# Ledger of designs, part 27: VH-VL binders against Stromal cell-derived factor 2-like protein (SDF2)

Target 1, 181 residues: Stromal cell-derived factor 2-like protein (SDF2), of Arabidopsis thaliana (Mouse-ear cress) (q93ze8)
Amino acid sequence: VEITYGSAIKLMHEKTKFRLHSHDVPYGSGSGQQSVTGFPGVVDSNSYWIVKPVPGTTEKQGDAVKSGATIRLQHMKTRKWLHSHLHASPISGNLEVSCFGDDTNSDTGDHWKLIIEGSGKTWKQDQRVRLQHIDTSGYLHSHDKKYQRIAGGQQEVCGIREKKADNIWLAAEGVYLPLNE
Key: E = the ipSAE of ESMFold2; O = the ipSAE of ESMFold2 at other seeds; V2 = 0.75 times the mean of E and O plus 0.25 times the DockQ between their complexes.

## First folded at step 15 (VH-VL; framework fv_acimtamig)

Design q5 (from p3 with heavy chain G56K; at its last look DockQ between E and O 0.82; V2 from the best seeds 0.00; counts 0 for: pae E 3.4 > 2)
Fold by ESMFold2, look of step 15:
Structure q5 (fold): chain C 181 residues (1-181), chain A 120 residues (1-120), chain B 106 residues (1-106)
Amino acid sequence: as target 1 above (181 residues)
Amino acid sequence: QVQLVQSGAEVKKPGESLKVSCKASGYTFTDYYMHWVRQAPGQGLEWMGIINPDSKYTSYAQKFQGRVTMTRDTSTSTVYMELSSLRSEDTAVYYCARDSRNVGWYEDYWGQGTLVTVSS
Amino acid sequence: SYVLTQPSSVSVAPGQTATISCGGHNIGSKSVHWYQQRPGQSPVLVIYYDSDRPSGIPERFSGSNSGNTATLTISGTQAMDEADYYCQVWDYSSDVFGGGTKLTVL
């Protein structure tokens, strides 16, 4: 199944099977922005992300997402954008990944390059991909480093400038909007 | 061998701007952030800001917001730091320093420094 | 706004062990890096991530970090170790340097 702009998807970390997750709980330090974590359960309403184009591009709802495209990911329940910057991540001190903004406020910290592993031309369900942050060059990354209390059992999500096995993600469950036509 | 070669010493008058260059060699220029750090005579190290030469993204120390601009030219593997509205307190040696590749926040190689003297 | 505090100077006899402290609130939760600056020269990285040595740095240089204090230790101190030493962390979105410690080898 083709991933199109407007689809609401879960992103599964390939190695740990945790899904990219957020909710209205800010980091206690660092930026103080809404936290982003890996969630262990498959059934989770806070793991849906809407695939959006960058403003000012020609891509429309229902268009396929091409390899190398710059995209935004909007957290479905809170409407904030997946975001990164130079602040240190809470556990490992890597690049912090957060949610920031709203339906009308977005900046370049919300921009991610979709990199399809292999020779695929467009993004499809269960395909191995990386998301590279445009400003910092950090890859969306997770690892078996878990929070102990409030977000207990959830994994740290951060940015790392090196390609590693732990920056591979798959589009898993979701509501996939059909291709245009 | 990693090398960071900076432009030569300068004498400036108050109110002018300075622009220091830092030419990188011996590594993939766009893979590493570049810091700028200055040191006034007899003083310690003062961080000014950082640039990602891949994206041009910059982050500046609050003290220098509005006065500093960092740019780069990938065709010459060169970063630039421009500081405007100079005053005598800006007299310092200005260093470029390469950030670690592995999302480290430390300076693994330093340029030779550029002395900038601001005098009437 | 994060502050690193170093003693202004440390003196040791040749062959003795020098310790240079770097104080900061909860610095043990941060990665601490250390630089050597000899007179008239650029800084040189001597320790990163609290205790790791770059290639070419002698084993007599070591580091530790816990609680509110990070420490650079130079065992078997030699005359060529006479220099200024700076600790550094990345805090929030910026570098923070300590004020520097002048090591004198007498």
Scores: ipSAE 0.395, ipTM 0.809, lowest interface PAE 3.4, mean pLDDT 91
Fold by ESMFold2 at other seeds, look of step 15:
Structure q5 (fold): chain C 181 residues (1-181), chain A 120 residues (1-120), chain B 106 residues (1-106)
Amino acid sequence: as target 1 above (181 residues)
Amino acid sequence: QVQLVQSGAEVKKPGESLKVSCKASGYTFTDYYMHWVRQAPGQGLEWMGIINPDSKYTSYAQKFQGRVTMTRDTSTSTVYMELSSLRSEDTAVYYCARDSRNVGWYEDYWGQGTLVTVSS
Amino acid sequence: SYVLTQPSSVSVAPGQTATISCGGHNIGSKSVHWYQQRPGQSPVLVIYYDSDRPSGIPERFSGSNSGNTATLTISGTQAMDEADYYCQVWDYSSDVFGGGTKLTVL
């Protein structure tokens, strides 16, 4: 299944099977922006991300996402954008990943390059991909380091500049909009 | 093997701008962030900001926001720091310093420093 | 704004152990880095991540960090170790340096 602009998808961390998650809880000591974590459960309304083009491009709803495209990911429930910047992440001291903005407020900190591992030309559900942040050059990353939670345990999501096994993600559950033509 | 070679000492007057260069060699220039740190005579180290040479994205210490600009030229592996509206308290040695590969938020290699004197 | 506090100076006899403290609220939860600056020279990284030594730094340099205090330790102190020493953390989005400690070897 093709991942198209407008699709609402979950992004699963390949190694841990945790899904990219956010909710209306800001980082305490970080940016003060909405926190982004890895969530262990598959049933979670806060793990949906809408694939959007960057402003000023010609891509439209239903178009395939090409290898190397710069995209934005909008958190479906809160409407904020997946974001990164030169701030230290709370657990590991890597690059902080947060949610920022809203439907009318987006900046270059919301821009991610899609890198498809292997020979694929467009993003499909079974492909191993990386998301590299444009401003920081950090890859979206997670690891088995949990926040101090009693139930469930969510893991840190951050950015790092080196390619590693722990920055591979897969499109998982979602509402995939049909490919144009 | 890693070297950071900075431009020479400068004498400036109040109200002028300074621009210090830092040429990197011995590593992949765009793989590492670069810090700028200054040191006034007889004083400690003061962080000014950081640049990602890959994207040119910057973050500045609040004290210098609006006066400092950091740029780079990937073809010459050189970063630049410009400080405007100089005052006598800007007299300092200015250092470029490289961060680690994966962002360790420490300075593993330092340039030789550039003395900038601001006097009338 | 986060503050790191160092003593202004430390004196030690040759061959003895020098300890340089770096105080900060809950500094034990942060990664502490240390720099040596000899007179007229650039700073040189001597310890990072509390206790790791870069290549070329003698084993007599060590570090620790717990509670509200990080410590740089130099065993078998030599005349060449006379320098200013700075601790540093990255506090969220900026470097914070301690005020520096002048080590004298007498």
Scores: ipSAE 0.614, ipTM 0.873, lowest interface PAE 2.1, mean pLDDT 92
ESMFold2 (binder alone), look of step 15: mean pLDDT 95; pTM 0.962

Design q6 (from p3 with heavy chain V103I, light chain Y92F; at its last look DockQ between E and O 0.93; V2 from the best seeds 0.76)
Fold by ESMFold2, look of step 15:
Structure q6 (fold): chain C 181 residues (1-181), chain A 120 residues (1-120), chain B 106 residues (1-106)
Amino acid sequence: as target 1 above (181 residues)
Amino acid sequence: QVQLVQSGAEVKKPGESLKVSCKASGYTFTDYYMHWVRQAPGQGLEWMGIINPDSGYTSYAQKFQGRVTMTRDTSTSTVYMELSSLRSEDTAVYYCARDSRNIGWYEDYWGQGTLVTVSS
Amino acid sequence: SYVLTQPSSVSVAPGQTATISCGGHNIGSKSVHWYQQRPGQSPVLVIYYDSDRPSGIPERFSGSNSGNTATLTISGTQAMDEADYYCQVWDFSSDVFGGGTKLTVL
């Protein structure tokens, strides 16, 4: 199935099967912004992300997301945007990935380039993709490094400037809006 | 071999602006962040900011916010640092310095430095 | 803002071991990097991530970091090691450098 703008999806880290997750818990170090982690459970209301276009573009709800498009990902429950910047991530010291802003506040730190592995022209469910942050050039990344006292069993999500197996993600469970004719 | 070659020394008056260039060679320019660090005569090192040459994204030290601008030209593999509203305290050697391939939060290679003297 | 404190100078005889301290609150939880600056020259990275040496840096340079103190150690100190040495961390969203230590080999 096609991923369209407006779809609410879970993003699964291919290697570990953890889903991209966030909630109203700020990082204790770095920016102090809302934390983003990998969550081990499939039943989790905090793992839904709404696919949104960058403001000022012509993409509409129901349009397919083309390879190479710049997108935003809004955390469904908190309405904050998936974000990155020049702060050290808490465990590995890579690029911190956070949630920031709200429905009316978004900046370039919320912009991610969709990179489809292989020859696909549009984003589909279960397709191997990378998300490259526009400002930092970091790929959305996760690894089998767990938070202990703060996030309990969830794994670090960060930005890495090198392509690695650990920056492959799949659109998994979700509510996929029908493709526009 | 990694090289960072900076523009030559400058003499400025208070209120003017300076612009220092830093040409990179021996590596993929857009794969590495670039720092700017200055050193006043007889003093220590002072960080000014960082640029991602791939996107042009910058982050500046609070002390310089509003006065510093960092840019790059990917076609010439060159970063630039501009500092406006100069004062005598801005007399320093200005260095560009490369970060590691991922952001490692340290400076692995340094330019030769550019002395800028601000005097009335 | 985070502060790193270094002694202003350290003197050692040739062949002896020099130690240069870098003090900071809970610096043991941070990654400490060290730079050598010879007179009239640019800084050169000599230690990163507390104890790692870049290629081309002699094994006589070593580093450690624990508690509130990071230390650069130069064993078998040579005349060419006479320089200023700076410690550095990345704290929050910025680089922080120590004030520098002048190493004199006499």
Scores: ipSAE 0.689, ipTM 0.885, lowest interface PAE 1.6, mean pLDDT 92
Fold by ESMFold2 at other seeds, look of step 15:
Structure q6 (fold): chain C 181 residues (1-181), chain A 120 residues (1-120), chain B 106 residues (1-106)
Amino acid sequence: as target 1 above (181 residues)
Amino acid sequence: QVQLVQSGAEVKKPGESLKVSCKASGYTFTDYYMHWVRQAPGQGLEWMGIINPDSGYTSYAQKFQGRVTMTRDTSTSTVYMELSSLRSEDTAVYYCARDSRNIGWYEDYWGQGTLVTVSS
Amino acid sequence: SYVLTQPSSVSVAPGQTATISCGGHNIGSKSVHWYQQRPGQSPVLVIYYDSDRPSGIPERFSGSNSGNTATLTISGTQAMDEADYYCQVWDFSSDVFGGGTKLTVL
């Protein structure tokens, strides 16, 4: 199934099977922005992300997402954008990944390059992909390092500048809008 | 191996701008962030900001917001720092310094420094 | 506006152990890095992540960090260790350096 602009999807970390998650719990040590974590369960309303184009581009709802496209990911429940910047992540000291902004406020810290592993030209469900942050060059990354207190059992999500097995993600569950909407 | 070579010393008047270059060699230029740090005569180290040479993304120390601009040229593996509206207090040695590959928030290699003297 | 506090100077006899402190509120929760600067030269990283040594730094250099104090320790101090020493952390969006400590070997 094609991932189109407007689709609401879960992103599963390939190695650990945790889904990209956020909710209204700020980081205590870094930016103070809304935390982003890996969540172990498949039933979770806080793991949906809406695929959006960068403002001022020609892509529209129902268009396929091409390999190498720059996109934004909006957290469905809180309306904030998946974001990164030059703050240390809480557990590993890598690049912090957060949620920031709202429906009307977005900046370049919300921009991610879609990199499809292999020869695929458009993004499809269960395809191995990476998301590289434009400003920091960090790949969206997770690992088997867990929070103990504020998000117990949830994994750290961060950015790192090196390609690793731990920055592979798959579009898993979701509501996929049909092509040519 | 890793080498950061900076432009030569400069003498400036108050109100002018300075622009220091830092040419990197011995590593993949776009894989590492670059810091700028200055040191006034007889004083300590003062951080000015950081640039991602891959994207051109910058973050500046609050003290220098509005006066500093950091840029890069990936074809020459060179980072630039420009400081405007110079004052006598800007007399310092200016250093470029490389961060670790997966940003470690420290400076592992330093340029030789560029002395900039601001006097009227 | 996080602040790191270092003593202005430390003196030791050759062969003895020098300790240089770096004070900061809850610094034990941060990663502390240390630089050596000889007169007229660029800084050189000697300790990172509290206690790790870069390649080429002698094992007589060590570091620790807990509570409100980080410490650089130089055992078997030599005349070549006479320099200024700076501690540094990254505080949420900024590099922060201590004021520096002049080590004199007498």
Scores: ipSAE 0.722, ipTM 0.897, lowest interface PAE 1.5, mean pLDDT 93
ESMFold2 (binder alone), look of step 15: mean pLDDT 94; pTM 0.958

## First folded at step 16 (VH-VL; framework fv_acimtamig)

Design r1 (from q4 with heavy chain N102D; at its last look DockQ between E and O 0.84; V2 from the best seeds 0.69)
Fold by ESMFold2 at other seeds, look of step 16:
Structure r1 (fold): chain C 181 residues (1-181), chain A 120 residues (1-120), chain B 106 residues (1-106)
Amino acid sequence: as target 1 above (181 residues)
Amino acid sequence: QVQLVQSGAEVKKPGESLKVSCKASGYTFTDYYMHWVRQAPGQGLEWMGIINPDSGYTSYAQKFQGRVTMTRDTSTSTVYMELSSLRSEDTAVYYCARDSRDVGWYEDYWGQGTLVTVSS
Amino acid sequence: SYVLTQPSSVSVAPGQTATISCGGHNIGSKSVHWYQQRPGQSPVLVIYYDSDRPSGIPERFSGSNSGNTATLTISGTQAMDEADYYCQVWDYSYDVFGGGTKLTVL
């Protein structure tokens, strides 16, 4: 199944099987922006992300997402964008990953390069991918380091500048919009 | 061996701009962020900002926002810091310093410094 | 704006132990790094992550961090240790340096 712009998907961390998650709980330290974590459960309404193009491009709903494309990921329930910046992450001190903005407010900190492992030309479900943040060069990353109070049992999600096994993600469950092409 | 070589000393007048270069060698230039830190005569270290040489993305200390611009040229492995609207208080030694790549946010290698004197 | 405070100076006799403090609110929850700057020279990293020593830094340099105080300790202090010492943290998105401490070996 093709991942198209407008699809609402869960992103599963390959190694731990946790899904990329967010909710309206800000980080207590650091940016104070909405927290992004790895969630252990498969059934979770806060793990859906809408695939969106960068503003001002010709990509539209139903188009395939090409390898190397710059995309945005909108948190379905809160409408904020998956975001990163030159801020220390709460547990590991890596690059903080947060949610920022709203339907009408987005900046370059919301831009991620899709990197498909292997030779695939377009993004498909269950394909091994990395998401590299444009501004910081950090790869979306998670590890078995869990929050104790806020988001208890959930994993830290952060950015790491090196390619590692822990920055591989899979598009898992979702509502996939039909391919235009 | 990691080396950061900066441009030579400069004398400036108030209202002018300065531009200091920092050429990196001995490592992969785009793998490490670069800081700029200055030190007025007889004073402590003052952080100015940081650049990601890979993307050109920058973040500046609040005091310098609007006056400082940091850029890079990946083909020459060089970062630049430009400070505009100079005044006497900007007289300082200006350092580039490499950020550690791993978790830490500290300056593991420093350039030799560039003295910039601002006088009427 | 996070603030690190250091004493302006510390004096020690040769061979004795020097301690240089770095005060900050809840600094024990941060990673503290230390730099040595000899007159007319660039700063040099001597301690990172509170207590780790870069290659080439003598074992007599050590560090600790708890509560509201981080400490750089120099045992067996030598004349060549006479320098300014700065503590530093990364506070969220800002690099923060202490005011510096001049170590005098008498």
Scores: ipSAE 0.620, ipTM 0.871, lowest interface PAE 1.9, mean pLDDT 92
Fold by ESMFold2, look of step 16:
Formats: sequence, structure tokens, C-alpha cells
Structure r1 (fold): chain C 181 residues (1-181), chain A 120 residues (1-120), chain B 106 residues (1-106)
Amino acid sequence: as target 1 above (181 residues)
Amino acid sequence: QVQLVQSGAEVKKPGESLKVSCKASGYTFTDYYMHWVRQAPGQGLEWMGIINPDSGYTSYAQKFQGRVTMTRDTSTSTVYMELSSLRSEDTAVYYCARDSRDVGWYEDYWGQGTLVTVSS
Amino acid sequence: SYVLTQPSSVSVAPGQTATISCGGHNIGSKSVHWYQQRPGQSPVLVIYYDSDRPSGIPERFSGSNSGNTATLTISGTQAMDEADYYCQVWDYSYDVFGGGTKLTVL
């Protein structure tokens, strides 16, 4: 199944099987922006992310997402954008990944390059991908380091400047909008 | 080996701008952030800001917001720091320093420094 | 606005152990890095992440960090260790240096 702009998907961390998650709980210190974590369960309404193009491009709902495209990921329930910046992440001290903005407020800190592993030309379900943040050059990353208080049992999601096995993600469950063509 | 080679010493007048270059070699230029740090005569180290040479994204110390601009040229592996509206208090040695790649947030290699003197 | 406090100077006899403190609120929860600056030279990293030593730095350099104080320790001090020493942390979005400590070997 093809991932199209407008699809609402869960992103599963390949190694740990945790899904990219957020909700209205800010980081306790530092940026104070909405926290982003890995969630252990499959059934979770806070793990849906809407695939959106960068404003000012010609991509429309239902268009395929090409390898190398710059995209945004909107958290379905809170409407905030997956975001990163030069701030230390809470557990590992890597790059902080947060949710920021709303339907009308988005900046370059919300921009991620889709990198498809292998020879695929468009993004498909269960395909191994990386998401590289444009401003920081960090890869969306997770690891088996868990929160104690704000999100007990959920794991840290951060940005890492090097390619590593722990920055591979798969589009798993979701509502996949039909391909335009 | 990692080297950071800075432009030569400068003498400036109050109100002018300075621009220091830092040419990197011995590593993949776009894989590492670069800091700028200055040191007034007889004083300690003062952080000015950081740049990601890959994207050009910058973050500046609050004290220098509005006066400092950091840029890069990836074709020459060079970062630049420009400080405007100079005062005599801006007399210092200006250093570029490479951020460590992995977790980072410390300066593992430093340039030789550039003395900038601001005097009437 | 995070502040790191160092003593202005420390004196030690050759062969003895020097300790240089770096004070900060809850600094034990941060990663502390240390730089040596010899007169007229650029700073050089000597300790990172509280206690790790870069390749080429002698084993007589060590570090610790607990509570409100980080410490750089130089055992068997030599004349070549005479320099200014700076502690540093990354405080969320800002690089913070201590004021520096002049180590005199006499």
C-alpha cells in the first residue's frame, strides 16, 4: 500500500516495535514544547500522523510521496507538527524532538526529508525509511531508554546526527488515502 | 587530521563590522556543527553561537542576537562569523571550535584564534 | 542564564595533586567538559562527559561530577600542566563556560 499525502499513519520503530506518539504533555524543562515518545502498544489514538507536503509545493492529497521528498508530519489529535531544534533531548542529550505549532503555524523546524532504504521510488507501507530533519540534519531516532514520570513505560524519541540502525521506521497501521492517478 | 584554520588578525574602528573565516579540513565538513567562542584580553571564554554547516541553521547567544551572523560555504568547507556595530569591548581573540558529532555539545577541536582589536 | 563558578587560581607543588572545582546548581545532572589553555594557545579538550579522557591526554587527568560540584583532578602535576582550566556544560540550548582557573605549578 502506497503512502500518499493526507494519509494518517502510525510510524513503528523497526528495532523496538514502539510507535511514534505524542499528546498534550509538555517536556518538563528546556523547550517546554509538547513531548514526543515511543509508545509500546498498537492500539493508541495518539500515534496517528498525517503526512503533509511543505507549503508552496504542488503536491496534493492522494499524490505519492517520492523518495527524497521534504514532508511534514502532523499529530492527528493535537494538530501540532513533528519538530526538532538545537536543544538537548531529556534522557540521552541528543537532539530534542517535539511537537510544535498548529494548523496555521508551521516553520522549517517541521521539515523532514524522507529517505527510502533500498531502491523504492515512492513510499509504501512496511518499507524501511529514515526521516532526516532539515534544520539540524538529525535522523528521527529511538532507543530502549524509558521515561520514569511524564510518560512511564514510553521510550525516548530524539534526533541523532549519524545514520544508525535505531533510526529506521516503518509505516504500519493507518488510513491510507487512495493514490491519485 | 582535523584542522581549523582562521583568517588573520584585524584592527577595526568602533561602529565597523568584523568578519572572521574558519576553513575546516580532515573531516566531513557538513557532519559536525561549529561553535564560535571569543576571549577578551585576560578574560575567560564567551560562547557566541553555533551553526549547522549542512543546512546553514544557526543559534546565537542572547548577548549577540541582532549583532552576530554566522554563515558557511560548503564548496570551500569554510564557516564565517560577522559581528556588527563594534565597540572597544569587542576586542578579543575569536575562535571557531568543532562540536563533537554523536551526542555532542562539547568542543573537540579549536582553530588557532583571530585577534581583533577595536580602537579609535 | 546558568552559571558555572570556578576559583580564580590554584597553586600546587610539582608532583602533588591539583584539584579544580566547578560549581553549579544541580551540576551533577549535567555532563561536564574541561579545557586546558596554555598561555598564548587555543583551548584543548582534556575531559568530556565528567570523566572521559580524549586520546593523547595523560592518565593523571581525571574528573568527577556529583551534586553541585564537578572536579578536575591532576595527579603528579608537572610544569607543563601550568595553564588556565575551564569547565563547560551545554545548558539546554546554550554553551556555558566557567570563569576559568589559573593553575600555577611552583
Scores: ipSAE 0.666, ipTM 0.886, lowest interface PAE 1.7, mean pLDDT 92
ESMFold2 (binder alone), look of step 16: mean pLDDT 94; pTM 0.954

Design r2 (from q4 with heavy chain D54E; at its last look DockQ between E and O 0.92; V2 from the best seeds 0.00; counts 0 for: pae O 2.1 > 2)
Fold by ESMFold2 at other seeds, look of step 16:
Structure r2 (fold): chain C 181 residues (1-181), chain A 120 residues (1-120), chain B 106 residues (1-106)
Amino acid sequence: as target 1 above (181 residues)
Amino acid sequence: QVQLVQSGAEVKKPGESLKVSCKASGYTFTDYYMHWVRQAPGQGLEWMGIINPESGYTSYAQKFQGRVTMTRDTSTSTVYMELSSLRSEDTAVYYCARDSRNVGWYEDYWGQGTLVTVSS
Amino acid sequence: SYVLTQPSSVSVAPGQTATISCGGHNIGSKSVHWYQQRPGQSPVLVIYYDSDRPSGIPERFSGSNSGNTATLTISGTQAMDEADYYCQVWDYSYDVFGGGTKLTVL
């Protein structure tokens, strides 16, 4: 199944099977922006992300997402954008990943390059992909380091600049909008 | 071998601008962040800001916000720091310093420093 | 605006152990890095992440961090260790340096 702009998808961390998650709980340290974590369960309304193009491009709802495209990911419930910046992440001291902005406020900190592993030309469900942040050059990353107080049992999501097995993600459950023709 | 080679010493008057260059070699220039740190005579180290050479994205210390601009030229593996509206208090040695690989938030290699003197 | 406090100077005899403190509120929850600056030279990283030593730094350099104090320890101090020493943390989005400690080997 093709991932198209406008699709609402879960992103599963390949190694741990945790889904990318957020809710209206800010980081206690770092930026103070909305936290982003890995969630262990499959059933979670806070793990849906809407695939959006960067403003001012020609891509529209229903278009396939090409390898190498710059995209935004909007958290479905809170409408904030998956974001990164030059702040230390709370547990590992890597790059902080947060949610920021709203439906009308987005900046370059919301821009991620889609990297498809292998020879695929467009993004499909269960393809191994990486998301590289444009401003910081960090890959969306997760690991077995877990929060205790805030979001207990959920794992840290951060950015790191080197490709590793722990920055591979798959599009899992979701509402996939039909491909345009 | 990692080397950070900075431009030569400068003498400036109050109100002028300075621009220091830092040429990197011995590693992949765009893989590492670069810090700028200054040291006034007889004083300690003062952080000014950081740049991602790949994207050009910057973040500055609050004290320098509005006066400092950091840029880079990837074709020459060079970062630049420009400080405007100079005062005598800006007399210092200015250092570029590389962040560690995979972001450690510490400076693993330093340039030789550039003395900038601001006097009438 | 996080503050790191260091003593202005420390004096030791050759061969003795020098300790340089770096005070900060809850610094034990932060990663502390240390730099050596010899007279007329650029800073050099000697300890990172509280206690790790870069390649090429002698084993006599060690570090610790707990509570409100991080410590750089130099055992068997030599004349070449005479320098200024700075502690540093990254506090959210800013580098913060201590004021520096002049180590004198008499």
Scores: ipSAE 0.634, ipTM 0.880, lowest interface PAE 2.1, mean pLDDT 92
Fold by ESMFold2, look of step 16:
Structure r2 (fold): chain C 181 residues (1-181), chain A 120 residues (1-120), chain B 106 residues (1-106)
Amino acid sequence: as target 1 above (181 residues)
Amino acid sequence: QVQLVQSGAEVKKPGESLKVSCKASGYTFTDYYMHWVRQAPGQGLEWMGIINPESGYTSYAQKFQGRVTMTRDTSTSTVYMELSSLRSEDTAVYYCARDSRNVGWYEDYWGQGTLVTVSS
Amino acid sequence: SYVLTQPSSVSVAPGQTATISCGGHNIGSKSVHWYQQRPGQSPVLVIYYDSDRPSGIPERFSGSNSGNTATLTISGTQAMDEADYYCQVWDYSYDVFGGGTKLTVL
């Protein structure tokens, strides 16, 4: 199944099987922006992300997402954008990943390059991918480091500049819009 | 053999701008963030900002917002720092300093420093 | 803004142990880095992540960090260790340096 612009998907961390998650709870120390974590359960309404193009491009809803494309990921429930910046992440001191903005406010901190592992030309369900942040060059990353006594032991999600096994993600569950082309 | 080689000392008048260069060698230039730090005579170290040479993305200390601009040229492996509207208080040695490969938020190698004197 | 406090100076006799403190609110939850600056020279990293030494830094340099105080320790202090020493943290989005400590070896 092709991932198209407009699809609402869960992103599963390959190594830990946790899904990329967010909710209206800011980081307590640091930026104060909305927290982004790895969530252990598969039934979670806060793990849906809408695949969106960067504004001003010709990509339309239903178009396939090509390898190397720059995209945005909108948190379905809160409408904020998956975001990163030059802030230390709370547990590991890597690059902080947050949710920021709203439907009408987005900046370059919301821009991620889709990197498909292997020779695939377009993004498909269960395909191994990385998401590299444009501004910071950090790869979306997670590990088995958990917040203490917060929300059932959710994992830290951060950015790191080196390719590692722990920055591979899969598009898992979701509502996939039909391919236009 | 990591080296950061900076441009030579300068004498400036108040109201002018300075531009210091920092040429990197002995490593992959775009893999490491670069900091700029200054030191007034007889004083401590003062952080000015950081640049990602790969993207050109910058973050500046609040004190310098609106006066500082950091840029890079990836073809020459060079970072630049420009400070405008100079005052005598801007007299300092200006350093470039490299962050670690996987963002350690510390300065592992420093340039030799560039003395900029602002006087009338 | 986050503040790091260092003593202005520390004096030790040759061969003795020098300790240089770096005070900060809950600094034990942060990673502390230390730089040596000899007169007229650029800073040089001597300790990172509280206690790690870069290659080429003598093992007589060590560091610790807990509570509200980080410490740089130089055992068997030599005349060549006479320098200014700065502690540093990255406080989420910016570098913070201590005011510096002049180490004098008499």
Scores: ipSAE 0.738, ipTM 0.902, lowest interface PAE 1.4, mean pLDDT 92
ESMFold2 (binder alone), look of step 16: mean pLDDT 95; pTM 0.960

